VHH binders against Abasic site processing protein HMCES (HMCES). Designs and how they scored, part 14

Target 1, 269 residues: Abasic site processing protein HMCES (HMCES), of Homo sapiens (Human) (q96fz2)
Amino acid sequence: CGRTSCHLPRDVLTRACAYQDRRGQQRLPEWRDPDKYCPSYNKSPQSNSPVLLSRLHFEKDADSSERIIAPMRWGLVPSWFKESDPSKLQFNTTNCRSDTVMEKRSFKVPLGKGRRCVVLADGFYEWQRCQGTNQRQPYFIYFPQIKTEKSGSIGAADSPENWEKVWDNWRLLTMAGIFDCWEPPEGGDVLYSYTIITVDSCKGLSDIHHRMPAILDGEEAVSKWLDFGEVSTQEALKLIHPTENITFHAVSSVVNNSRNNTPECLAPV
Below, E stands for the ipSAE of ESMFold2; O stands for the ipSAE of OpenDDE; V2 stands for 0.75 times the mean of E and O plus 0.25 times the DockQ between their complexes.

## First folded at step 1 (VHH)

Design ee5 (from ee1 with G99T R100G Y102S S103L S104K T105P L106Y; framework vhh_etentamig_d1; at its last look DockQ between E and O 0.02; V2 from the best seeds 0.00; counts 0 for: pae E 19.7 > 2, placed apart)
Fold by OpenDDE, second read of step 2:
Structure ee5 (fold): chain B 269 residues (1-269), chain A 120 residues (1-120)
Amino acid sequence: as target 1 above (269 residues)
Amino acid sequence: EVQLLESGGGLVQPGGSLRLSCAASGFTFSSYGMSWVRQAPGKGPEWVSGISYSGSNKYYADSVKGRFTISRDNSKNTLYLQMNSLRAEDTAVYYCAKTGYSLKPYFDYRGQGTLVTVSS
């Protein structure tokens, strides 16, 4: 996974992240560093995206089932990294393969510390290789959405009003991630960064791409992944597997340019 | 099959102490958080206390904070609840519960419970 969409306004995003804690109380996640949230239809590695994480990471003795929402850098910078510039990392940390997560120190160590997060997105993009050509067809991949009587396909929003309604009720894609905290050697603010765990693609996506993000489908899966105080690493890793509960449509080549940040990126062709 | 067996309940005077135990089987006990919940006669269930899988984190309802202590021995697959300074309002059936994250606020699984009666 190398491209996502996360364009919802902050308030809409927050509401979309409503949850129940372990006591069954309805809650909204509190923001950390809300000003770092930059909505975009076209998110690339090294950009900031909002993730969910347990409050226990920030507050001693907090209920670990409570959630915080925070923009973090896409591309995990390990805490042990000694260079002054994260771009000097010699290996790619955009994704973490599920099968080798415990083999790589950069992912194993933060995971062992309970640094699990849920990466939020409208969906993610993948490119299908066209047979016989060097051309690749991009697809937008997301959770199936509840069809409202008026809402045809995401692309059929005939009016701005209908479009807003669609996104007000949009079910966000919830991807399993690992985050780490890096303190620059020369001082400065602590950098929070994440990697997205990937798995083999489900059957439905296999023709498009052979790998997919580990998607946490449902509140229970999300809760268990986040709650490192109550759920062991071993149990959490059981949640990491392909899911068939996705849908997709072809999009235009507009998304190919990472600088393009318009609704056309995810619109069906 | 998940099994939870509570013990240690009984009759105690106000101000007294009691220690509950829960023997767990049928799952990897050390991998899961555990809770105590109670239900008084004519009342709904109430969450009492929780403990993380490692025992590093402990949680309490406001009604029992400072009086109750939750602990666990993962080597024995056992959960404990030390109850001190017991009050009449603590009278209930106490259940050991495996922590759940579903719409069920208190547990995925619970035992048969043990009765605690606080009375002069």
Scores: ipSAE 0.022, ipTM 0.358, lowest interface PAE 6.2, mean pLDDT 89
Fold by ESMFold2-Fast, scan of step 1:
Structure ee5 (fold): chain B 269 residues (1-269), chain A 120 residues (1-120)
Amino acid sequence: as target 1 above (269 residues)
Amino acid sequence: EVQLLESGGGLVQPGGSLRLSCAASGFTFSSYGMSWVRQAPGKGPEWVSGISYSGSNKYYADSVKGRFTISRDNSKNTLYLQMNSLRAEDTAVYYCAKTGYSLKPYFDYRGQGTLVTVSS
């Protein structure tokens, strides 16, 4: 996974993340650095994306089931990185493979510290290799959406009012991530950055791409992945596997250029 | 087949103590939260206490906080409720219930219950 859409306005995104804590109380996640959130239909590595993480990462003695939402840089910068510019990191940390996550120091160390997060997106994009050509067919991949009396389909949203109805009750894609905290050697603010864990593709996606993000399907899985205060690394990793509970449709080549940030990027063709 | 069997109830005087047990079978006990729910004669069910799947997090209704202690033994598939300083208003049938990560019962897997009567 190297391209996502996360375009919801901050207030809509926050409501889409409503959850129950361990006690069963309904809550909304609390924002950190909300002004760093930049909605986009076409997010690439090095941009910021909203992630959920446990409140216990920021407040000692906080209930580990309570959630913070914060923008983080896509592309994990390990805490040990010595250069002054994170873009100089030579290793690709956009994704980390589930099968080697415990073998790679860049991921094993933050995972051991409980630095698990849930990466939020409308969905993600993948490019299908076409037989006999250099052309690739992009697809937008997302959770199946529940229809309501006022729900539209993406293809039927031909006005701003109809477009807003599609997204009012959108079920966000929830991907398992690992984050780390990097302190610039020359001073400055701590950088929070993340990687998306990847698994072998499910049968439903195998014709599009051989890998997929580790998707946490449902609030039970999301809660357990986030709760580093109760759920050990070993137990959390049992949540990392392919899922068949996804859908997709072909999109136009508009999405290929990461500068394009319009609804056309995810509209069906 | 989910099976929950409560035991340990009985007649006790105010200020007394009882320890309730719930033997669970038919599911992976260590993967689920558990709760105690009680129902007094002629009243609706009241959530009493809940414990997370590992046993690390415990919650209590205000009416029992400081008097009751919930615990579990995942190796024995057993849930416990230690009840101290019992009051007449604690008189109820006590049920154990299977939950998920959230400790409020979201599905009703409970046993036949065990009767606790607090009277002189």
Scores: ipSAE 0.669, ipTM 0.833, lowest interface PAE 0.9, mean pLDDT 90
Fold by ESMFold2, look of step 5:
Structure ee5 (fold): chain B 269 residues (1-269), chain A 120 residues (1-120)
Amino acid sequence: as target 1 above (269 residues)
Amino acid sequence: EVQLLESGGGLVQPGGSLRLSCAASGFTFSSYGMSWVRQAPGKGPEWVSGISYSGSNKYYADSVKGRFTISRDNSKNTLYLQMNSLRAEDTAVYYCAKTGYSLKPYFDYRGQGTLVTVSS
């Protein structure tokens, strides 16, 4: 998983992230660093995307079931990284395989600190390799969406009346992530960065690609992954598995160029 | 070819108001979200406000919330920013941009900008 869409304006995104805390109270997540949120139909590694994490990471004695939403850099920069420029990291941390997560220092260390996050997106893209050609067919992959009067068809999202029908009630894809905090050697702001955990693809996606992000399907899974105060690493890792509750459609090659940030990136073809 | 033309900038005293306009051509304006981005002297670009293609959803940076109002007229292919209660820190070149919110990909789709100076 190396490309996502996360295009919703901040206030729409925030409302889509409404949740219940452990006391059953309806809440919205509180933003950290909101000015770093860069919405786009076409997000790539090294860009910032919003993640959810426990308030306990920021506030001593906070209720660990309360959520913060913060933009983080895609591509985890380990806390032990010595260079002054994160782009000099010599290994790819865009994704973390679930079957080796406890074997890789870059991921095991932050996971042991409870640094679990939920990576938010409209959905993600994968490219299917086609037999008999060097062409690859991109697909947009996302949660099944409820077809209500407000939802509409995704292909009609570029008209004024239909954008709100599709996106106002969009169910965001919620992917399991690990984050770390890197303090630049020369000083400056602490860098928060994340990786997306991957698993073997489900049967429904196996013709497209052999890996998929670990998707957290529903409030219970999201809450357990985030709540490092109450849910151990061992129990949290049981949430990491493929899901068949996913849908997709083919999209045009417009998405291939990461500079293209238009609704056409995710429109059905 | 996408073309965006910002206007309405100028010199204004603190507490004053300005209304910025952005005339759009070369694309179906009503199909895309739009944003305002500003760049103060010696600073990197800062997202200011965004609006959905219908105009139904409007978004603001915390630094301008309550003072600035974004709007659009899809029949005239025009984006607006009403700026009230201006402060010295609002001094910047203001740009409109196609599709809203990502700063790096969108600089290829911004206009020349309009200068707003807030000074006593």
Scores: ipSAE 0.000, ipTM 0.115, lowest interface PAE 19.7, mean pLDDT 84
ESMFold2 (binder alone), look of step 5: mean pLDDT 83; pTM 0.850
OpenDDE, look of step 5: ipSAE 0.000; ipTM 0.286

Design ee6 (from ee1 with G99D Y101T S103Y S104G T105S L106H; framework vhh_etentamig_d1)
Fold by ESMFold2-Fast, scan of step 1:
Structure ee6 (fold): chain B 269 residues (1-269), chain A 120 residues (1-120)
Amino acid sequence: as target 1 above (269 residues)
Amino acid sequence: EVQLLESGGGLVQPGGSLRLSCAASGFTFSSYGMSWVRQAPGKGPEWVSGISYSGSNKYYADSVKGRFTISRDNSKNTLYLQMNSLRAEDTAVYYCAKDRTYYGSHFDYRGQGTLVTVSS
C-alpha cells in the first residue's frame, strides 16, 4: 500500500469515527493539530494522513480506550534517527511487513512502546501488472458500503447531491499502523510518523496485487489494536492477517499522477 | 486449552468481605488483560472490573468503585477480586474472563463461576 484516498472534510471524517469507550459512552475522537489535515483523493508517502491512537499516549492515567485523531507523516522516522533531516533516512518505511515486524529495529522498538495506530482512508489504490506490456491498471480498494435506494453507489454519483449522499455514510478503511516520535536534534516540534503493516494478499485481491494492508475489520479489532494499555503486543499481533471483506473497481489512469486530486481518481471506468 | 477456574464465593452478611480467585491455564497469562463479570439472578451479564496484562491499569464499574479491588499475580497465573462493604445488590455468580477489560466486549470465560450471596 503506497497510495490512498482520504478526502472527507474534517467534520465529516470526525463523525465517521464515532465510537464507544470501555464504559459504553458514545464519543467522537478529539483532534490534535487539525490544521495539518489535508483532504485528498490521492495521498502519497511523505504526506500527512489522519490516524487514530489511544489518549493514553498523551495523558498520564487517561482511559486507554479513549481515542485521539491526529495527522501523521506517512513514512516512519525512528526515534533513534540521529540526522537533522528525515529525508536522509536510507530505507523505505512506508510499509512494514507483518512477517518481519519483530525483527526490524525501526518497527520492533515503537511496537514495544505500544505505539499502535489505525490509519484512516476512504480506500487505497493498487496497480495491476498486465502481461506482455509495462502498462498497469489501477484499482480503488475499499470496505463494502451499505447501499440505500436514494444514496446509490459510487458509480451512480454523477451530480454534487449524489456525491454528498455517497460520502455521508461512507465506512472508512481502517488499517493497522505503527507510529514513532522523532525529536529533531536541532530542536523544534516532535515529528509523529507512521508505517502501514502489510500482509499477503487475500484470495479476492490476488489477481490485482500480491500484498495488501493489514485491515482491522470492525470496532472490536480497531479498539484492541489501539488499546495498548490493556492489549499486549503479542495479543495485538493476532489481529494482523489478510481479510476477504473488501471490494474494488478499476479506475482511470488519472490517479497515476499523485498531483491529480479530483473525484475522477476513484470513479469507476 | 484455555481454562479459567473461579473460587472464593460464599454466603456473607451485608457489610462483609470476600476474596475471589481465578486460576488460569492454557495460555500466557502475563500477556492478557483480565476481567471479572457477574450475573445476578434473572439479569444479564454485568462487567465489574478489569486489569491490564502488567497490572498497572485497573478499571471498575461505578457500582463497585471504592469497594472492590482487582489484582493479579502473574507468577502464579492467578486473578483476584477483593470485595469489601458487600451489599445485597452484589449477589451474583462471578466469572473471570480473558482478554476483555471493558463494557460491551465479548467475554471468553471457562467454568461455572463462583456464587456470592449477600444476605442476612
Scores: ipSAE 0.000, ipTM 0.177, lowest interface PAE 14.1, mean pLDDT 84
Fold by OpenDDE, second read of step 2:
Structure ee6 (fold): chain B 269 residues (1-269), chain A 120 residues (1-120)
Amino acid sequence: as target 1 above (269 residues)
Amino acid sequence: EVQLLESGGGLVQPGGSLRLSCAASGFTFSSYGMSWVRQAPGKGPEWVSGISYSGSNKYYADSVKGRFTISRDNSKNTLYLQMNSLRAEDTAVYYCAKDRTYYGSHFDYRGQGTLVTVSS
């Protein structure tokens, strides 16, 4: 996974992240560093994206089932990294393979500390190789959305008004991530950064791409992944597997340029 | 040019059955999800059923679940809708629609439709 969309306004995004804590109380996640949130139809590595994480990471003795939402840098910078510039990392930390997560120090260490997060997105992009050509067809991949009575009308999807309604009730993609905290050697703000765990693609996606993000489907999966106070690493890793509960459509080549940030990026062609 | 041609509509009594067909041309049929939508007199269009490109996944509106069956033959570029236990409220023009998405949430083309009338 090298490209995502996360374009919802902050308030809409927050509401979309409504949850119940372990006591059954309905809650909204509290924001940390909300000013770092930059909505975009076209998110690339090194950009900031919102993730969910347990409140216990920030507050001693907090209920570990409570959630915080925070923009973090895509591309995990390990805490042990001693260079002053994260760009000097010699290995790619955009993704973490599920099969080798425990083999790589950069991922194993933070995971062992309970630094699990849920990366939020409208969806993610993948490119299919076209047979016989060097051309690649991009696809937008996301959770199936609930069909509204109006969405069943032919042509209704093309109206701006209907489009807005769709996004107001959009089910966000929830991807399993690992985050770490890096303190720059020269001082400054602590950098929070994350990697997305990847797995082999489900059958439905296999023709497009052989790998996919580990998607946490449902509140239980999300809660267990986040709750490092109650759920062990071993138990959490059981949640990491391919899911068939995805849909996708072809999009235009507009998304190929990471500078393009328009609805055209994820619009069906 | 994308063409969708519906057939199989007609007059049927309540409790009766019909089978609709849609002949598709002008695109790679096997690569796209397909749907049936209907429009009753004086009402807006209603999504009825969808099928994935391979036919492995099928979806139905609550109003037709258990009564209608969607299917496709990719070798014949044809979409089908078997309608059983028809009711008066099923009276509508039925359209075949080409999906833009895997699960048929967005349509880019539809046929001219075929009229289904359920009446005693």
Scores: ipSAE 0.029, ipTM 0.294, lowest interface PAE 5.8, mean pLDDT 89

Design ee7 (framework vhh_etentamig_d1)
Fold by OpenDDE, second read of step 2:
Order: structure tokens, then sequence, then C-alpha cells
Structure ee7 (fold): chain B 269 residues (1-269), chain A 119 residues (1-119)
């Protein structure tokens, strides 16, 4: 996964992340560093994206079922990294393969510390290789959405009003991530960064791409992944597998340029 | 099959102490956080205390903070609740519960052990 969409306004995003804690209380996640949230239809590595994580990471003795939402840098910078510039990392940390997560120190160590997060997105993009050509067809991949009587296909939002309605009730994609905290050697703010765990693609996506993000489908899966106080690493890793509960549509080549940040990126062609 | 067996309940005077135990089987005990919940007569279930899988984190309801202590022995697959300074309002059936998404909805709990605090 090398491209996502996360364009909802902050308030809409927050509401979309409503949850129940372990006591069954309805809650909204509190923001950390809300000003770092930059909505975009076209998110690339090194950009900031909002993730969910347990409050226990920030507050001692907090209820670990409570959630915080925070923009973090896409591309995990390990805490042990000694260079002053994260761009000097010699290995790609955009994704973490599920099968080698425990083999790589950069992912194993933070995971062992319970640094699990849920990466939020409208969906993610993948490119299908066209047979016989060097051309690739991009697809937008996301959770199936509930069809409201008036809401045709995402593409059928004939009016701005309908478009807004669609996104007000949009079910966000919830991807399993690992985050780490890096302190620059020269001082400055602590950098929070994440990697997206990837798995082999489900059957439905296999023709598009052979790998997919580990998607946490449902509140229980999300809760278990986040709650490092109650759920061990071993148990959490059982949640990491392909899911068939995905839909997709072809989009235009507009998304190919990472600088393009318009609704056309995810619009069906 | 997940099994939870609570013990240690009984009749105690106000200000007294009890130690509850829960024997767990049928799952990897050391991989899960555990909780104590209680249900008083005529009331709904109340979460009392929780402990992380490693025992590193402990949680308490405000009503029992400073009086109750949760602990576990993963080598024995056993959960404990030390209850001190017991009050009449602590009277309830106490259950050991495996973590669930919502603790108020017990996916797995034992038969419970009755604690009665009375003069």
Amino acid sequence: as target 1 above (269 residues)
Amino acid sequence: EVQLLESGGGLVQPGGSLRLSCAASGFTFSSYGMSWVRQAPGKGPEWVSGISYSGSNKYYADSVKGRFTISRDNSKNTLYLQMNSLRAEDTAVYYCAKPSYQLRYFDYRGQGTLVTVSS
C-alpha cells in the first residue's frame, strides 16, 4: 500500500471514529496535535495521516480501551535511529509484511512495546498491471458502504448535497499499523510515525494486486488491536489476515500524480 | 471450552477482608487481560477491576479504589481479588470475566462467588 485517501473534515472524521469503550460507554476519540491533520484524496508515504491508538500510550493508568486520534508520519522511523534526518533511512518502512514482522527489529521492538495503531483512510489505491502494456490501471479500494435509498454508487452522487451525505456516513477503512516514537538527536519534537501491516491479497483483490493492507474489520477487531493493555501481541497478531469484505472501482489516472488532491482521484471512471 | 471457576466468597463483617480466586482453563490465560465484575441483588452487573495479561497494568472502579487489589499468577492460571475494608454495598455475586469488547456483556464468566457484607 503506497497511496491512501483521507479527506474528511476533522469533525466528520472524529464522528466517524465514534466507539464504545470496554464499559460500553459511547465515546469520541480525543485529538492529539489536530493541527497536523491534513485532509487529502491522495496521501503518500512521508505525509501525515490520522491514526487511532490507546490512551494508555499517553497517560499512565489510563483505560487502555479509550482511543486517541493523532496524525502521524507515514513511514516508521525507529526509536533507535541515530541520524538527524528520517529520510536517511536505508530501508523502506512504509509497509511491514505480516510474515516478517517479528523478524525485523524496526517493527518487532515497537510492537513488543504495544505500539499498535489503526490507520484511518477513506480507502487505499492499488494499480493493476495491464497485460501486454506498461500501463497500470488504478483502483480505489474501500469497505462496502451502506446504500441509502438515495445514494446510488459513490459515482452517482449527481449533486454536491448527495456527495456530502455519502461522506457523512462513510465507513472508514481501518488498517492495522505499528507506530514508533523517535527523538531527534539534535533535539526537537518527538516524531510519531507508523507503518501499515500488509498481507497477501484476498481472492477478490488478487487480480489487482498480490498484497493488501491488513484490514481490521469491525469494532471488536479494532478494539483488540488497539488495547495493548489487555490484549497480548500474540493475540493481536491473530487479527492480521486478508479480508474479503472489500469493494473497489477503477479510477482515473489523476491519482497517479501525488500532487493531485481532488475528488477526481477516487471517482469511478 | 473456556472455564472460569470463582471461589473465596462468604459472609464477612463490615471492615473485614476476603480474597477471591478464579481458576481459568480452556484458553491461554497468560495472553488475556482479566476482570472482576459483580452483580448485586436487583442491580445490573458492575465492573470492579481489571488486570492486563502480563499483570503490568491494573484498573479499578472508583468504588473500590484503595480497598481492592487485583493480581494474577499466570503459572497457575489464576486470577485474584484481595478485598479489604469491605462495606455493605460490596455485597454481590462476584464473577471472573475474560475480556470482551464490552465487559457488561460477559462473553465468558464463571458461576460466581457470593460475597455478603453484613453486621
Scores: ipSAE 0.000, ipTM 0.287, lowest interface PAE 10.4, mean pLDDT 88
Fold by ESMFold2-Fast, scan of step 1:
Structure ee7 (fold): chain B 269 residues (1-269), chain A 119 residues (1-119)
Amino acid sequence: as target 1 above (269 residues)
Amino acid sequence: EVQLLESGGGLVQPGGSLRLSCAASGFTFSSYGMSWVRQAPGKGPEWVSGISYSGSNKYYADSVKGRFTISRDNSKNTLYLQMNSLRAEDTAVYYCAKPSYQLRYFDYRGQGTLVTVSS
């Protein structure tokens, strides 16, 4: 996974992340650096995307089941990186393979510190290779959505005023991520950055692409992945596997250029 | 097979102390948070205390905070509850529980150990 959509306004995104803590209390995640959240239909690596993580990462003695939502840089910069410019990292850390996560120091170290996060998106994009041409067919891939008379499907919303109704009850895609904290050697603000864990594609996606993000399907999986205070690394990794609970539709080539940031990027072709 | 065996209950006077133990087997004890739950005569279950898989984080119900201490020994697969300053209202069967993630639900609980606080 190398391209996502995460376009919801901050307030809509926050409500879409409503959750229940371990005591059974209903909550909304608390924002850190909300002004750094930049909605987009076409997010690429090195841009900031919203992630969920445990409050315990920021507040000593906090309930580890309580959640923070924060923008983080896509492309993990390891805490041990000693260059002054993170863009000079020689490794591509956009994705992390599930089968080697405990063998790669860049991922094993933050994972050992409990630095697990859930990467939020409307959905993600993948490009299917087409036989007989050099052109690829892009697809928008997302959780199955609840069908209601009011919300309809993405394709049913043909005016700006109708788009808000489509997204009001949209089920966000929740992908398993690992983050790290990098302190610039010359001083400056700590950089929070993440990678998306990837697995072999499920049967339903195998004709589109051979890999998929590790999707956490449902609140129990999301809660266990985030709660590093109660769920060990070994137990959390059991949540990392392909899932069939996914849907998709073909989209236009508009999405190919990461500079294009319009609803056309995810509209059905 | 998952098995939780509680011990240490008994009759104690108000203001007294008891130490409960729970021997766990059949699962990787060190990988799971654990809880103590009690059920007083004629009442529903009440969550009492919880501890993280590492032992670093400990949680208590308001009714027992400052009086009870939860601990674990991962090398011995054992969970403990030190109960001090016991009150008549602490009278209950105490259960060791491997929770589902949500506090009010448990994957498994033991048979319990009876604690009676009587004047």
Scores: ipSAE 0.000, ipTM 0.219, lowest interface PAE 12.1, mean pLDDT 85

Design ee8 (from ee1 with R100S Y101H S103Y S104T T105S L106A Y109I; framework vhh_etentamig_d1)
Fold by OpenDDE, second read of step 2:
Structure ee8 (fold): chain B 269 residues (1-269), chain A 120 residues (1-120)
Amino acid sequence: as target 1 above (269 residues)
Amino acid sequence: EVQLLESGGGLVQPGGSLRLSCAASGFTFSSYGMSWVRQAPGKGPEWVSGISYSGSNKYYADSVKGRFTISRDNSKNTLYLQMNSLRAEDTAVYYCAKGSHYYTSAFDIRGQGTLVTVSS
């Protein structure tokens, strides 16, 4: 996964992340560093995206079932990294393969510390290789959305009003991630960064791409992944597998340019 | 098959103490948070207390805070609930459940329970 969409306004995003804590109380996640949230239809590595994580990561003795939402840098910077510039990392940390997560120090160490997060997105993009050509067809991949009687296919939102309604009720894609905290050697703010765990693609997506993000489908999966105080690493890793509960449609080549940030990026062609 | 066997219930006077035990089998006990739930006669189930898989975090309902203490021994696959300063309103069947969360404590995944009766 090398491209995502996360364009919802902050308030809409927050509401979409409503949850129940361990006491059964309805909650909204609190924001850390809300000003770092930059909505975009076209998110690339090194950009900031909102993730969910347990409050226990920030507050001693906090209820670990409570969630915080925070923009973090896409591309995990390990805490042990000693260079002054994260861009000097010599290895790719955009993704973490599920099969080698425990083999790589950059991912194993933070995972062992319980630094699990849920990366939020409207969906993610993948490119299908066209047979016989060097051309690739991009697809937008996301959770199936509940069809409101009035809202046809995402493509049928012919009116701005209908489009707004669709996104107000959009089910966000929830991807399993690992984050780490890096303190710059020269001082400054702690950098929070994340990697997306990837798995082999489900059957439905296999013709498009052979790998997919580990998607946490449902509140239980999300809760278990986040709650490092209650759920061991071993148990959490059992949640990492392909899911068939996805849908996709072809999109235009507009998304190919990471500088393009318009609704056309995820619009059906 | 997941099995939970509660014990330690009985009749006690107000202000008295009891210690409940839950023997767990059929799953990796040390990997899961656990909880105690209770059901009083004529009432729905009530979450009482939860403990993380490692025992590092403990949670209590407001009704039992300061009086009850949850603990676990992962080497023995056993969950405990020390109940002090018992009140009449604590009278219930107490169940052990997988998961420390109120909403995940599938009240359906519980043993036979142990009866606690607080009466003068």
Scores: ipSAE 0.015, ipTM 0.326, lowest interface PAE 7.5, mean pLDDT 89
Fold by ESMFold2-Fast, scan of step 1:
Structure ee8 (fold): chain B 269 residues (1-269), chain A 120 residues (1-120)
Amino acid sequence: as target 1 above (269 residues)
Amino acid sequence: EVQLLESGGGLVQPGGSLRLSCAASGFTFSSYGMSWVRQAPGKGPEWVSGISYSGSNKYYADSVKGRFTISRDNSKNTLYLQMNSLRAEDTAVYYCAKGSHYYTSAFDIRGQGTLVTVSS
């Protein structure tokens, strides 16, 4: 997973993340650095994306079931990185393979510190190889959306204009992530950065791509992944597996250029 | 206009069976794949099963594979879900949707759903 859409305005995104804490209280996640959130239909590694994480990471003695929403850099910079420029990191940390997460120091160490987060997106993009050509067909991949009088979803026959109506009650994609905190060796602000855990693709996506992000399907899975105060690393890793509860549609080549940031990037073709 | 009417839900004991039906109208039923989607209390919607327009291809979520069977009768514009070996975790409102996740990109759910409660 190397390209996502997260275009909802900040207030709409916040309401889409409504949750219940351990005490059963309905809450909205509290923002950290909200001004760093930049909505986009076409987000690449190195840009900031919103993630959910436990309040306990920021406040001693906080209830670990309470959530913060914060923009973090996509591309994990390990806390042990000793160079002054994080863009010079020699290895790609955009994704973290589930099968080797406990073998790689860059991921094992933050995971051991409870640095689990949920990466938020409208959905993600993948490029399918076409037989007999170098051209690839991009797809937008997202949770099934329910269409009722109160919310929206669409069929394959629906026009692109109908997509504008579905955002009012869009179910955000919730991907399992690991984050770390890097302090520049020469001083400066702490950098928060994340990686998306990947698994083998499900049967439904196998014709598009061989890997998929580890998706946390539903509030129970999201809560257990985030709650590092009550849920051990061993128990949390049981949540990391492929899911079939996913859908997709083909999109135009406009999305190919990461500089393009318009609704056309995710509109059905 | 597309109309989907789910039925067949009810209270059943763990290990029991139930058969859901969806009566479709307002579109050419035989030309579209169809799906069952459920929503448990306090959870988001979960795609359960899908079937191609011809009935030749059937798809299941891992959570129901081996226990549920999807089928359709194109002459009656009706979709079915046979649910066996029901578990408490299957408790949800079940919705019929135009489209399967292998043939369409999203779901067109217009009905009120049918409630399935699995409890002793």
Scores: ipSAE 0.000, ipTM 0.100, lowest interface PAE 24.7, mean pLDDT 84

